# Ledger of designs, part 154: VH-VL binders against q9nrl2r1430to1533

Target 1, 104 residues: q9nrl2r1430to1533
Amino acid sequence: GGVHELSAFEQLVVELVRHDDSWPFLKLVSKIQVPDYYDIIKKPIALNIIREKVNKCEYKLASEFIDDIELMFSNCFEYNPRNTSEAKAGTRLQAFFHIQAQKL
Short names: E, the ipSAE of ESMFold2; O, the ipSAE of OpenDDE; V2, 0.75 times the mean of E and O plus 0.25 times the DockQ between their complexes.

## First folded at step 11 (VH-VL)

Design H54 (framework fv_iluzanebart; at its last look DockQ between E and O 0.61; V2 from the best seeds 0.00; counts 0 for: pae E 2.6 > 2)
Fold by ESMFold2-Fast, scan of step 11:
Structure H54 (fold): chain C 104 residues (1-104), chain A 124 residues (1-124), chain B 107 residues (1-107)
Amino acid sequence: as target 1 above (104 residues)
Amino acid sequence: EVQLVQSGAEVKKPGESLKISCKGSGYTFDDHWIGWVRQMPGKGLEWMGIIYPGDSDTYYSPSFQGQVTISADKSISTAYLQWSSLKASDTAMYFCARHTYDFESGYYEYFDYWGQGTLVTVSS
Amino acid sequence: EIVMTQSPATLSVSPGERATLSCRASQSVSSYLAWFQQKPGQAPRLLIYDASTRATGIPARFSGSGSGTEFTLTISSLQPEDFAVYYCQQYDNWPYTFGQGTKVDIK
């Protein structure tokens, strides 16, 4: 048990998780609440999965990390109509991500 | 090293309240569901409910809805199981377990790590 | 609620022999089926998930098979430490449900 230094990817994921608009993205969409989600979305992903991949050093290139975050937003916009709270949160969080990703 | 450490054994009388705990370490606590499982003496395992510490989203098994309260405090990486009024029929071993998933698919979910259990004895 | 039924209730096997345990679901659970081992006084230990995938650190003698409603756990060459109760669990639908367990005992 020691403390590990945060990587640039971990710092960015922490900032995304803390953001007010992260609520649709914290964990995989629940089949209990949204039964048809997995019929429509074939490559599900969420911030908890991405953080675990960062912590296990699975991203070797910034582009791989960025692709997973973009997949998460793409899934949001594919499932949720533009006028939904989920899509609006996704739009704002994606914009925040693009600004923060300049650090990578 | 992932581990879940549960609070110690409890001996209670019917009508008393009780709150037992499950502390996670070695992973990001608020990113994994925690489940509670009951095992009555000489019997099998029963899911009671699950909680996601990151947002406190909680699901109860129908037979346990209203009988117990599941909660979590992510600031201290601890999940709780609570009774407002214990019954003799609550005598059992209680386990907590951590949910995991296949990172590649993100689809399959199961519970991989378990706490050591908390024995609760309720008798007059 | 999906009901999980295990058979036999007790299986008597000698060390070195093959043990085969069955688990049946009341409706299809696809491959969302896990197997757990529990020894007296201990917490359950995950053996198999996704019907056939061995968990990290689990010996190769443990294997799972099946899909839909019929599942099997096989222990190819039973060792003294394998005498325990084994539970199957579906996680396709909430609430998650366990079978009643199969006790693997010494012949």
Scores: ipSAE 0.619, ipTM 0.867, lowest interface PAE 1.4, mean pLDDT 90
Fold by ESMFold2, look of step 12:
Structure H54 (fold): chain C 104 residues (1-104), chain A 124 residues (1-124), chain B 107 residues (1-107)
Amino acid sequence: as target 1 above (104 residues)
Amino acid sequence: EVQLVQSGAEVKKPGESLKISCKGSGYTFDDHWIGWVRQMPGKGLEWMGIIYPGDSDTYYSPSFQGQVTISADKSISTAYLQWSSLKASDTAMYFCARHTYDFESGYYEYFDYWGQGTLVTVSS
Amino acid sequence: EIVMTQSPATLSVSPGERATLSCRASQSVSSYLAWFQQKPGQAPRLLIYDASTRATGIPARFSGSGSGTEFTLTISSLQPEDFAVYYCQQYDNWPYTFGQGTKVDIK
């Protein structure tokens, strides 16, 4: 915790959202567009949910915040084959996240 | 405090265009689905469509597809409902609503905050 | 579309008594069911989501139950401010749909 740590989480999420490769992760995958997604992914999460959790002070430890971000990437790689645009975007955004997370 | 403030009541004639607005404040506007609900006089509630302002992803209910345009301008935290040519049957109260997340239940998409409504009257 | 059917259409109940409102879905919506209250001239107010979870600030006299296709809203001791129209809404599948409403009148 505290105010400084909450600002860091918020800042990191903003950086992730602004990244060109954030498009698969901005919001939960559409059940209309991808009907089988929720049969496969049991713990769905996205950047908008993570940002809301930051705004509501739901993260008590930095590790909880990092775990949600990593879960987001893990879900992407579990559902999407490696050659898909989604998985490639996930790989690049995850690399960016690891660089930015060193500042936490 | 989360607020949705809608534009004021409208009195129009058939064939006129109209754009009504819903301005969100007190939250991250880009991150929440916002939608429009119609209530015809003396009738129940009907979802018309929803939009995700962050990427403009939009879904219309089938009976409203092609009848209205839903849009958002995230730079001013405002969603819009627009008719190119009003009909008398468009006379109704129109509400906007914002979805929320429930971190306890594991389901994250239900609508919790409502605007005050905009009365649209279309008559000759 | 998933059709939501509410019963009864109107319900006359004395203050302090129990009101029971029913909502049936044309197919399973699991627990993705909300209840709204609407008073004349006002926007709908969320009472219950996830079939049984009270929204923030909603009094304990409101309770929801059910899953799948059959749902119930119970008001355990009606207060004068509870006379309104009540809507159920499914949010399992787009388009989200409301029931036609149950009007709760004072007897």
Scores: ipSAE 0.439, ipTM 0.851, lowest interface PAE 2.6, mean pLDDT 90
Fold by OpenDDE, look of step 12:
Structure H54 (fold): chain C 104 residues (1-104), chain A 124 residues (1-124), chain B 107 residues (1-107)
Amino acid sequence: as target 1 above (104 residues)
Amino acid sequence: EVQLVQSGAEVKKPGESLKISCKGSGYTFDDHWIGWVRQMPGKGLEWMGIIYPGDSDTYYSPSFQGQVTISADKSISTAYLQWSSLKASDTAMYFCARHTYDFESGYYEYFDYWGQGTLVTVSS
Amino acid sequence: EIVMTQSPATLSVSPGERATLSCRASQSVSSYLAWFQQKPGQAPRLLIYDASTRATGIPARFSGSGSGTEFTLTISSLQPEDFAVYYCQQYDNWPYTFGQGTKVDIK
């Protein structure tokens, strides 16, 4: 693509990715690491996917973007018990997201 | 436009070390797995391994585990394949390839773009 | 690892004829199957992904079908530029594996 200013969605994704608690969400869960993940999670999503959708201007409404982000967290909490590092990271990152999303 | 540009041909001797590169452009380098594929002269394609530049998560094919090292420098959108000690049998064309996703389903990963290949010749 | 077996090893066809290439997986790979074309001295080019979806810029004469363990690449009317080696590849389970290739040459 060409050089352009970051949209609000792009900026938010950048901030999410750079967050210390983004590590469970940077990419889709590996089947190698978690063989049963996709038996449980039917709508997988991750920040790399969301960023790609943003780059392709696939989100027409802020609500669509927010829905995908919330789905990402929902998947995390559905699969990971509360006391896991993933769930804890997700909780913190989601809180951060909710604050940042007010700008949308 | 998505492009993967690999480093030039190499002529080496057995026992020498080598590191070849694959530079991606036209997309967010951090967000796509990069794989390496070997093709020995007159032979088929062999997946060697993959790396996710975003966090350097790496997986090797069992056949190549411990034989090569895959790495990436996301600051310059570059993936690497290296040998500590080349063998004559390492003579081959090496391709890098990008993984992409089915954005509707989310988890479908396939290989859509390839580098032009790097020819490595190892002979005494 | 999942073994991909292509047949035939060599397929000789005349320009304008239909070419049918087969790819079999040792176990189900669902629809996680891609087809590549490779010409001498060139990198492989993605033709089909997800068993039946044609990649961008790929002519309509190329089509893929199948699921599970049996897959087919069809070239409805072979053009001169289609003579090449074709590979199938599964990406359902690591390590991702290629078939040994089918060479399509001119009869």
Scores: ipSAE 0.450, ipTM 0.862, lowest interface PAE 1.1, mean pLDDT 93
ESMFold2 (binder alone), look of step 12: mean pLDDT 90; pTM 0.908

Design H55 (framework fv_iluzanebart)
Fold by ESMFold2-Fast, scan of step 11:
Structure H55 (fold): chain C 104 residues (1-104), chain A 124 residues (1-124), chain B 107 residues (1-107)
Amino acid sequence: as target 1 above (104 residues)
Amino acid sequence: EVQLVQSGAEVKKPGESLKISCKGSGYTFDDYWIGWVRQMPGKGLEWMGIIYPGDYDTYYSPSFQGQVTISADKSISTAYLQWSSLKASDTAMYFCARHTYDFESGYYEYFDYWGQGTLVTVSS
Amino acid sequence: EIVMTQSPATLSVSPGERATLSCRASQSVSSYLAWFQQKPGQAPRLLIYDASTRATGIPARFSGSGSGTEFTLTISSLQPEDFAVYYCQQYDNWPYTFGQGTKVDIK
């Protein structure tokens, strides 16, 4: 046993992180740089947090993992207007995720 | 399990260049900020700057901007601190430290793990 | 920059006694304050984060309190291994800043 064991969830997170459209989702939005973000978004999450939850075996069901990824996308669309680069990246990455998630 | 291992002690002359390293293991290196902290002999801790290896986003303390370069190579899980031209006043212990998250509320980082330190001595 | 000021500079206590260390911020840092212990020749060790949350593996005799601008680290019954320098650090805003340290010496 290693700290980062291979799993279906880890493989999918790796693919999401490697995707060209992952840049808005790699790390948590900084409160210092975007102070109103946490007034609007009540359950912040990002790929780095999801990856650590996978590595710590915190997801017991595929639905729990899928819910966290979907929360990440819903936060993006809630905070960012549809015509922003963030929202466009989110739309493309979410479509990619839906295709990959069919394997779970 | 989580470990930051820094390069060995350096003895240099004023005007020489230097690059020291901090290698992370036991966690996903790309997913955590790495900071650099200076401690001059007999003095306290000074924050120098911070880098996110996943996208190379970097911030410097105003006191250190222009004096050093912080970089990382995520393919080998290593962060770097570099001087183009050392001064005697750069003589100090340099620590790297990992920043972690409150996973429930999610946006402030604090130092949780530290490297052992790299002693840099600059004398003629 | 937020300036962190620690007092006293040196605290002389006997083993088994209570030690109280103070940290003051030049402006509010809410609860985004950490305490570190450093022994000679060693890297700093995280003791407390979010002003009062004890880090994993830290003995119960260490406790933190405070919010805003005034913070306290308490060691309820000082052990021989607790003689060290203690630093507070704010992470409310960049740049992150440390206090100058309090040295806890044996009486």
Scores: ipSAE 0.447, ipTM 0.819, lowest interface PAE 2.1, mean pLDDT 88

Design H56 (framework fv_iluzanebart)
Fold by ESMFold2-Fast, scan of step 11:
Order: sequence, then structure tokens, then C-alpha cells
Structure H56 (fold): chain C 104 residues (1-104), chain A 124 residues (1-124), chain B 107 residues (1-107)
Amino acid sequence: as target 1 above (104 residues)
Amino acid sequence: EVQLVQSGAEVKKPGESLKISCKGSGYTFDDYWIGWVRQMPGKGLEWMGIIYPGDSETYYSPSFQGQVTISADKSISTAYLQWSSLKASDTAMYFCARHTYDFESGYYEYFDYWGQGTLVTVSS
Amino acid sequence: EIVMTQSPATLSVSPGERATLSCRASQSVSSYLAWFQQKPGQAPRLLIYDASTRATGIPARFSGSGSGTEFTLTISSLQPEDFAVYYCQQYDNWPYTFGQGTKVDIK
């Protein structure tokens, strides 16, 4: 916990954002582009929201941070069929996250 | 503190090109939509379009599609509004604004932070 | 595109009086409606979002109400600094659209 943990969350979010497979996760899914998304996904989240929560010191436990990242991936796999570029990017980014999260 | 600072007033002739800017500070520039709003002299506000600087995804209002180009350079936290060929009818105040998103639902955004405006005058 | 219509176009009131401004949407925008104040030569200032939630730092005399297609902004006791144009804006559907504005003239 504390200051070191907060710095680790910030670093990990930056690493996720910079990853080639982050493109489906950078921002909330656009209702303009995908109008049925919010009929299916009831707890939307994206890396920009998670980064804001980190910056506002909203995560008290590493488990809360990890839960939000996992929710993001869960939403991706629920909305997108397995064979889509979104689902494939999500699978690779989630694997990368699991390796990096060992540092938390 | 969150701040949007726009470039200074411009006086141009019809047919000239122009690029005006909006620089964000006090927040993570890449993580928020930036929008452009036109206000013609003595008239109301018109939404022109929005851009997400993190990936350059852009949406234009139908009335402005093809008339202007919206872009952003995230390395200097700056968004741009550009005309290839100005018309007298482009004379207006142009505002940039930063969207604030609803944390609960996520899909609706409203304008919260505004730049001071850039006055563009196009006359022969 | 959703058309926002404001009424009246102009409203003249004395300090201390109540001002009531109307905003109508051509189709339902649920509660995704914001109110802005604009003074001459200045950028718009957010007053209300989600139809009735007052933005940070906005005085309690400003209140919003309504849902669907009919919305109201009320200023309970008008102050000299409230002389301005007021705009409603829907953000339910793209493109986001503003009303034409109501000008509040203080006597």
C-alpha cells in the first residue's frame, strides 16, 4: 500500500496504454460508433477512466485496481466474438497485464 | 488546474488558409475529448466536432464535415482547427472545450472546461 | 439531428425577481441536458448538467428541472451578475446541439 503502490499503478497503466494491443481499451466505447454496446455492457470502463481513478487516488487496494482492469477485459470478451480483432487484442493485452501485475 | 488556452485573434482574406490552436494543461491531455464550437457574431453556439487526442478518433457535426479539419498533437497537448480556404461566412468566435465524462454510465459526455475563444475575422 | 428550442428569446427582470427559462427538445434526450451561461466577450460557463445537477461553484439560486423533452432553468433571486445569455445543450445523441439562447436583461 501507500505511495509505492500508487506509483506502480500509474506505471502499469502507462505501459498498458503504450502497448500495441491497447487500441480497443484507450477510451470508453463510442455510442456513436457502437450504439448497442451500452444495451449489453452495464459496467463500462476503459484505460482513460482507470488512469483518472489512479490520479485521484481512488484505489485503496491493489485488488481494486486489478478488479477494474479485469472488468475491462471481461467486457471486451462479453461484447466481442472470439474471432474479432478486439477479442484477440484483449487476449494478448490481458496476458501482458498478468505478467506486469506480478510486480504489484 | 485544468486550463485550455487558445491562440490569438486572426484577420484573414477569403481564400487564405488558417490553423488555430487550443493547448490543454493540468490534466492528461490524451484521455479527454476536445471539441470545437463556433459562435457567429450575435448568434448562438454550434457544435463543430470532437477529437480524442489519444488515438485521433474524430467526429464532425454534419454541417461542418468537409469544411474544416480537426487534429491534435498529443506530444505538445494541443488540438487544432484548420481551414484550407476561408470564406467571409467563417467570421466567428471559435471555442475549444474539454468533455467531462460520467463515471457511472461512461457513454455521455458534457462540456465542462472551455478555452477563452479565438476571434477569426474574414473580410476582403 | 435533435433541435433544441429555447423560450423566451429575451427576458427582462429586476434584481431579486425569479427568472424561469424553458428548453424543449424535438425528441427525448432523457436527462442528458446541460445549461450554460455566457456573458459578453466570455466563454460559456457550465451551470447545470444531467438536467438538475449544479456544477461545482455554481450558486444555489440556479436550479434545473425536467426530463425527456421539456426542461427549465430557474434563477430564484436574480443578481446583477446574472445578466447574460443562457443556452441549453443536449448530449444524448450525436451531433450534440444547443438551443438558440435566452437573453436575460436585468433592469
Scores: ipSAE 0.569, ipTM 0.862, lowest interface PAE 1.4, mean pLDDT 89

Design H57 (framework fv_iluzanebart)
Fold by ESMFold2-Fast, scan of step 11:
Structure H57 (fold): chain C 104 residues (1-104), chain A 124 residues (1-124), chain B 107 residues (1-107)
Amino acid sequence: as target 1 above (104 residues)
Amino acid sequence: EVQLVQSGAEVKKPGESLKISCKGSGYTFDDYWIGWVRQMPGKGLEWMGIIYPGDSYTYYSPSFQGQVTISADKSISTAYLQWSSLKASDTAMYFCARHTYDFESGYYEYFDYWGQGTLVTVSS
Amino acid sequence: EIVMTQSPATLSVSPGERATLSCRASQSVSSYLAWFQQKPGQAPRLLIYDASTRATGIPARFSGSGSGTEFTLTISSLQPEDFAVYYCQQYDNWPYTFGQGTKVDIK
């Protein structure tokens, strides 16, 4: 394999993954743990999927990358009531993302 | 009835471009995901990727990322699979399949209906 | 990605006999597993979803069982039209993955 230098998108995804509030977003939601999730969420996504798209150079514009991250947060808030630990983590991680995305 | 009808067989040379189609009928096209599956001669099934026609959101299997483009035109209820430059290794049967996500019931589903397949032959 | 492994590669049975096909996932897929039948020159046909639920129109002789990583498709009394290739598929995580297939041949 070739050596890949970290892109701005890759650096941002790594920062999101390392954040304390990333736990609801690391992988696709499990149907075992949350059986009704996919009944409600039509376009599931997670940080591992987004990172893979970055590594495949799928994002040509910063807006495409930002849209996928925002979809992830939108799914969180659609499924999880605002007072849940998932929604609270999502709120904090989204705020962190908005600050970091200014670098793009 | 629900139907997925694919375009006819293609015979191409390496380096040529190609776009094959999958037309849905008998249901609300925009409400269901369309997946693409490759089957090489004498081999098994390989999932290539999926598109939500309502907004053209697309996910590619890692093995197919950068090799093909999946798109859809909801005005004519048609999904597409496209190659910019064909290789002999692209010789295969290509199937489209509907993945249900029932907006009325809220149930997440699996691949329920399949197209008849499009045979693509790439040789010099 | 989740790797699906089917066994045996080929199963030779006589009409009226019971056929048992296995599918193993490299990690848990819960019950989010489907079985498909494919006859030569045809598109795959959904037989079983959610590991054990028969699709509409599928004969009662087809049954699925299992959860987690080990799954089985059973055909209780094989009919002539059942000689085909059978594939398992997980839909718990992207990318969706298929097993390599089991060919059910006449003895």
Scores: ipSAE 0.000, ipTM 0.564, lowest interface PAE 15.0, mean pLDDT 85

Design H58 (framework fv_iluzanebart)
Fold by ESMFold2-Fast, scan of step 11:
Structure H58 (fold): chain C 104 residues (1-104), chain A 124 residues (1-124), chain B 107 residues (1-107)
Amino acid sequence: as target 1 above (104 residues)
Amino acid sequence: EVQLVQSGAEVKKPGESLKISCKGSGYTFDDYWIGWVRQMPGKGLEWMGIIYPGESDTYYSPSFQGQVTISADKSISTAYLQWSSLKASDTAMYFCARHTYDFESGYYEYFDYWGQGTLVTVSS
Amino acid sequence: EIVMTQSPATLSVSPGERATLSCRASQSVSSYLAWFQQKPGQAPRLLIYDASTRATGIPARFSGSGSGTEFTLTISSLQPEDFAVYYCQQYDNWPYTFGQGTKVDIK
């Protein structure tokens, strides 16, 4: 990736972090809080990891960036039952992401 | 170039308050857990607690809950360890360390970068 | 909660010899185990994480093995700079806990 794509990814990550529904996604789920999480989720990811990858220019294609964001949501829905506050926040944030990702 | 730089040695009397610091540089401070480890003279390492500066989430080891306060100021990339009233038994070397995580091989939290340590001596 | 026990407390070896250090957990920690080296007056240095993965910059003579409750750190050909105290640490469950340390002394 070019400088333009890096800037676009940075802007989108900032928008996601600022969203009211980002709270389940800001950092990796802690084993301290959720001991069985990593028995179920084998490819963990969160916005802080994605932000670091953006800053290190690790995304060569927009599709790679989008795949990591989608993996984050997929993990949320895999671990959390539909009626949880986590799953509801994930549903709303994912919809917001899909709108913003049209710009990539 | 990840660096953790701790404040200098302290000599205090029992009953005094103290706040020591650990300043991170060379990485995004808000995205990594900072932990505090105690080493009493001639003894091994003891986990005290951790803080995630981006959200100020803090977890203490049960033996240190209520004994110390861990905090962070993300605007200056600095974590703190504080005592309201020192005891002679608080005499120790205190290390800060940055936790890391490896999502390529799974989720692993371990101490990868360490500060140089702050020696705290509490005596009359 | 999880108690880490290291043995021996002190190991006396000559340069060029193999050193083998043991670490036992009171319950399974899977592979969430790290080894640290500490020299007098210095901060601990990460050697091994995930039981067997060498940290960046760590010489190949250091190797880790084990899973569950029994772990081993091996130094295949001890160098003068390897005389230090070695700690194991589990990070499978909170609170994270260290072993008491094994001191590797020159014979």
Scores: ipSAE 0.027, ipTM 0.686, lowest interface PAE 7.2, mean pLDDT 87

Design H59 (framework fv_iluzanebart; at its last look DockQ between E and O 0.73; V2 from the best seeds 0.00; counts 0 for: pae E 3.6 > 2)
Fold by ESMFold2-Fast, scan of step 11:
Formats: sequence, C-alpha cells, structure tokens
Structure H59 (fold): chain C 104 residues (1-104), chain A 124 residues (1-124), chain B 107 residues (1-107)
Amino acid sequence: as target 1 above (104 residues)
Amino acid sequence: EVQLVQSGAEVKKPGESLKISCKGSGYTFDDYWIGWVRQMPGKGLEWMGIIYPGDSDTYYSPSFQGQVTISADKSISTAYLQWSSLKASDTAMYFCARHTYDFSSGYYEYFDYWGQGTLVTVSS
Amino acid sequence: EIVMTQSPATLSVSPGERATLSCRASQSVSSYLAWFQQKPGQAPRLLIYDASTRATGIPARFSGSGSGTEFTLTISSLQPEDFAVYYCQQYDDWPYTFGQGTKVDIK
C-alpha cells in the first residue's frame, strides 16, 4: 500500500521500458500488423498499459503488479515460437525483471 | 486533465513546406498513439495516420501514404504533421487525437481526446 | 477499406423529440464502432465507443446499439445543445474510417 510501493512500481516499469529488450512490449501488439494475435491471446497487455495502471493506482498489492508483468511475458511465449527475436527478447527481459522484482 | 494543444492557423502558397504540431499534456505522452485527421471545408472527417511516440511506429492511411510525414518528439511531448510541398487541395482543418485504452473492451484502440484543430489554407 | 454509410444526411427535429441516427458498415466491424459529435468550429467529441458504451461525462440521453454492420445512435429528449453533426467511426480494421455524418438540425 501507499506512495512508496507506487514509486517502486513506476521505477521498475521505467527500467523495463529503457531496457534494450523492451521493444516487443512497449505497446499492445498491433492488430493491424498481427491480425490473429487477438484470436490467440485473450488477455493482452503491454508496458504502456501497466504504466497507466500504476499511475491510476490500480495495483493494490505488489502481487497484482507482478502478475500483470508475468502475463505480458506469458503472452509473448504463447504467441511467439522460441526461436523468434520476440521470444528471445522476452526471455532476457523476464530474467532482468525477476532480479529487479526481488526489491518489491 | 488530458489536453492536446495544436499550433496556430497557417496561410501558405502552393509548393511551400509546412510542419504543424500537437502538444500533449496531463498524461505520459510516450504511451499513447496520436492520430491525425483531415476535414476539408464543409466535408467530413478522414484518418491520415497514427504514430506511437514511444518508438515512432507509424501507420498511414493508404490515401495519405507519401503525401505527408507524421513524426513525434517525445522530449517535448509533441507530434507533427508535415508537407514537403503543399497543394491547394491540402486546404483543410487538421485535428490530432489521442487514443484511449479501455481495459474492459478487449484493448481495441479508439480516440477520445482531440486537439482544437489547425486550419491550413493553401492559396496563390 | 470498410465504407461507413450514415443515414439520414440531415435530421430535422424539435427540442424534446427523440432522434435516431443510423450507421452501416460495408462489412462486419463487430462492436468496434464509435460515435462522435461535432459542433461548428469545434473538434469532434467522443460520445459512444464499443457500439454502446457511453464515454465519461456523456449524458444518459445518448445511447448506442448494434453490432456487425448495423448501428444506431439514439438521443432521447433532444436538448438545444445537441444540434450538431454526428459521425460514426469503425476501428475494427485499418484504415479507420468515418461515416459521412448526419446533421441534426432544428425543425
């Protein structure tokens, strides 16, 4: 609860956005570019959505914030084959997240 | 609290270049698509294109591809619409708009907040 | 591209009357349809999105319905400030497209 947890979530989102491997996760996958994405992925999410939720104080528990970040990675691995640039970026960014999330 | 403020009216001659702006405030500029809409005098609305300022990903409507350039400078929370060589047929009101996320709607993007418009007049 | 057709082009109504505006898509847009109001000299204002959800601050007299290819905007008990041009817009497929507009005019 409170301002300190919100600051920690915002700092972590900023670090994720700045990471070299954030490019597949900055915004929702475009249905224009990837029309079948939303037929396969039923709970889409991205860093910009998560940041908006942080700014609107929609996360009441650290576990809710962590669940949304993990959902983002889970969606990546569900849609993208393991050998894709997206899946590889997701693997590296998820490892970075797990290290940073220890502070939450 | 969300506001989009566009640059002032422009009067230009055919062949001149022009760059108009749309400045966002009251939200994280990098995290929302900005679209440009043209409205010719006495006519309806038409989408020109959209840009995501966070990575500069841009989509143009087919009729505007190659006609204009859409760009953004996230350091000053400003999106731009640019012509290299104006035509009289570019005379119109130009609006910018920000998309809104509705977490309950399946995350399809629609455009809620609009700038006040920039009137561009191109005549000899 | 998906063509949006609105009818009628002009609707003349008196204050207090019910106004019904139609929007047809050339192919299904599911429920990914928005309605906008535009007054002379002003930017468009979002009224309805996802075919039937009112945007924040929009009065209850505005309601939307429909799915697929046929959509309706209803203004119950029309107020003087409701005289404007109304546009539907699909956002199911790119390019996003607007209808040509319905002008709601005073009788």
Scores: ipSAE 0.632, ipTM 0.876, lowest interface PAE 1.3, mean pLDDT 90
Fold by ESMFold2, look of step 12:
Structure H59 (fold): chain C 104 residues (1-104), chain A 124 residues (1-124), chain B 107 residues (1-107)
Amino acid sequence: as target 1 above (104 residues)
Amino acid sequence: EVQLVQSGAEVKKPGESLKISCKGSGYTFDDYWIGWVRQMPGKGLEWMGIIYPGDSDTYYSPSFQGQVTISADKSISTAYLQWSSLKASDTAMYFCARHTYDFSSGYYEYFDYWGQGTLVTVSS
Amino acid sequence: EIVMTQSPATLSVSPGERATLSCRASQSVSSYLAWFQQKPGQAPRLLIYDASTRATGIPARFSGSGSGTEFTLTISSLQPEDFAVYYCQQYDDWPYTFGQGTKVDIK
């Protein structure tokens, strides 16, 4: 129980990282470049962290994995105005994620 | 498990170029910041810079900006530190280090894995 | 950049005794502080992160405390292998910075 889900999580994260619109989400937002980010976003998350959690079997339920991915997008939309490159990339990647997540 | 293996000791003359390496294994190389630390003979530790191999995003400490080049080749899980023209004052031990995430304390990063060091001697 | 100041520069202690090392930051780093041990000819070894959390495999005699600008590393009963140089490092903001080190010598 859970082995097929872990393989699916691994594959989905690989596909998200490979997507052209993944660039805002590959790693935690840098305090160097965005000093106020962590004043606004209280539960930061990124694809590299999600992949590490998958690799370490930290997700016990598919809902936990989905929640982290959705949190990642929610953070993007909360911090970034809708017409920014970051928000537009988030919208497209989230749409891709929703299509792929039907397999879970 | 996680290992950082650095290239061997170097003996060079002033004015020569040099590129030393740090090869990571036992983890997803692309997903972790890796950085370089200098230790001059008898002195303390100094961060030189960090790189994210997944997209080559790179930050230098101000004292090292323009003095060295930090790069990575993720296809071979290797980070590099490079000088175009060595000076005698570049004589030092150079360490690479990998960061980690702390899921329990949140989003802040600390460096927990270190290479064995590369001694660079620049003389004569 | 955040300046990390360690004291004392050298601490002479007999085996079995307690050592107390201090580290002060020029501005608050919250709890984003690590302690490293370095022996001659070796890479630094992580002892403590998050100011007080022992890294995996670090003996219980090592403990860290503090927050904000003042931090302490305590070695409760020094062993022969503990004579080394100890560095604090902040990782709150770039560039990350080390203290200048405290050498713990046998007395």
Scores: ipSAE 0.348, ipTM 0.823, lowest interface PAE 3.6, mean pLDDT 90
Fold by OpenDDE, look of step 12:
Structure H59 (fold): chain C 104 residues (1-104), chain A 124 residues (1-124), chain B 107 residues (1-107)
Amino acid sequence: as target 1 above (104 residues)
Amino acid sequence: EVQLVQSGAEVKKPGESLKISCKGSGYTFDDYWIGWVRQMPGKGLEWMGIIYPGDSDTYYSPSFQGQVTISADKSISTAYLQWSSLKASDTAMYFCARHTYDFSSGYYEYFDYWGQGTLVTVSS
Amino acid sequence: EIVMTQSPATLSVSPGERATLSCRASQSVSSYLAWFQQKPGQAPRLLIYDASTRATGIPARFSGSGSGTEFTLTISSLQPEDFAVYYCQQYDDWPYTFGQGTKVDIK
């Protein structure tokens, strides 16, 4: 049901945020730190935004929630070269997410 | 309901240290930037700096860099503004404010909620 | 930093009249512009964000327009409770900066 799915989304976001490799994803990239980020990434998203959407019950389907999470990782890999700390963290966090998402 | 509640008025002497607080409620404190704004008596508003409680990422306005310290304790949903050594010129009202987002577009947006302000008076 | 300049410094209007406040940015801030109202002894209250979007609970008589470097706050029919100081603020670039304010007082 919707309530149970919401709870599942909430828990998963909490687990993602608490993960050691969540640091690139906690919030939107600062254009102060990365001036060209938003010239490249057109659909920015981060865990804080996803959590807010969860809190507002904006996800009607698990697939919508998963799509946003995957977008978050896609953005990271689009902007960051493979050998960067951000990309490496993203790779690990995405793997974790894929395991946890099986519960959805 | 989103609320920012600040600590009470302070009366201090030059050279004293001070730490004032801003407690957020009614929302996920970790996920929103919170800023401090100074308003000297009879003057306008000045952004001092902002902090992201989730990871304590902090930005200071150049005018306030090294003059104050902004911090947060997300375990109690509280942001802080502190001085190591107050000056008479620090006499002002200090506001905290929450920075919200356009969640549909995924961009940082505007400051939507404000604390009631903390009056700091520094005099000999 | 981006300098925000408001005009006039003081605007005297009669109740029921239209008030027009201007805000100019030293460089383009796109639509990342907010308007605040502040009354004595109170915190600023958000009126408009994204240059033209009225905040929740804000009366329809308040409207914002403009983009880039020129912005306007309009109060279509000034009410007694509208006499206050109004600030514009850009949030396009750090440090965020306010205009110096426009005081709207009774004529």
Scores: ipSAE 0.676, ipTM 0.903, lowest interface PAE 0.7, mean pLDDT 93
ESMFold2 (binder alone), look of step 12: mean pLDDT 90; pTM 0.913

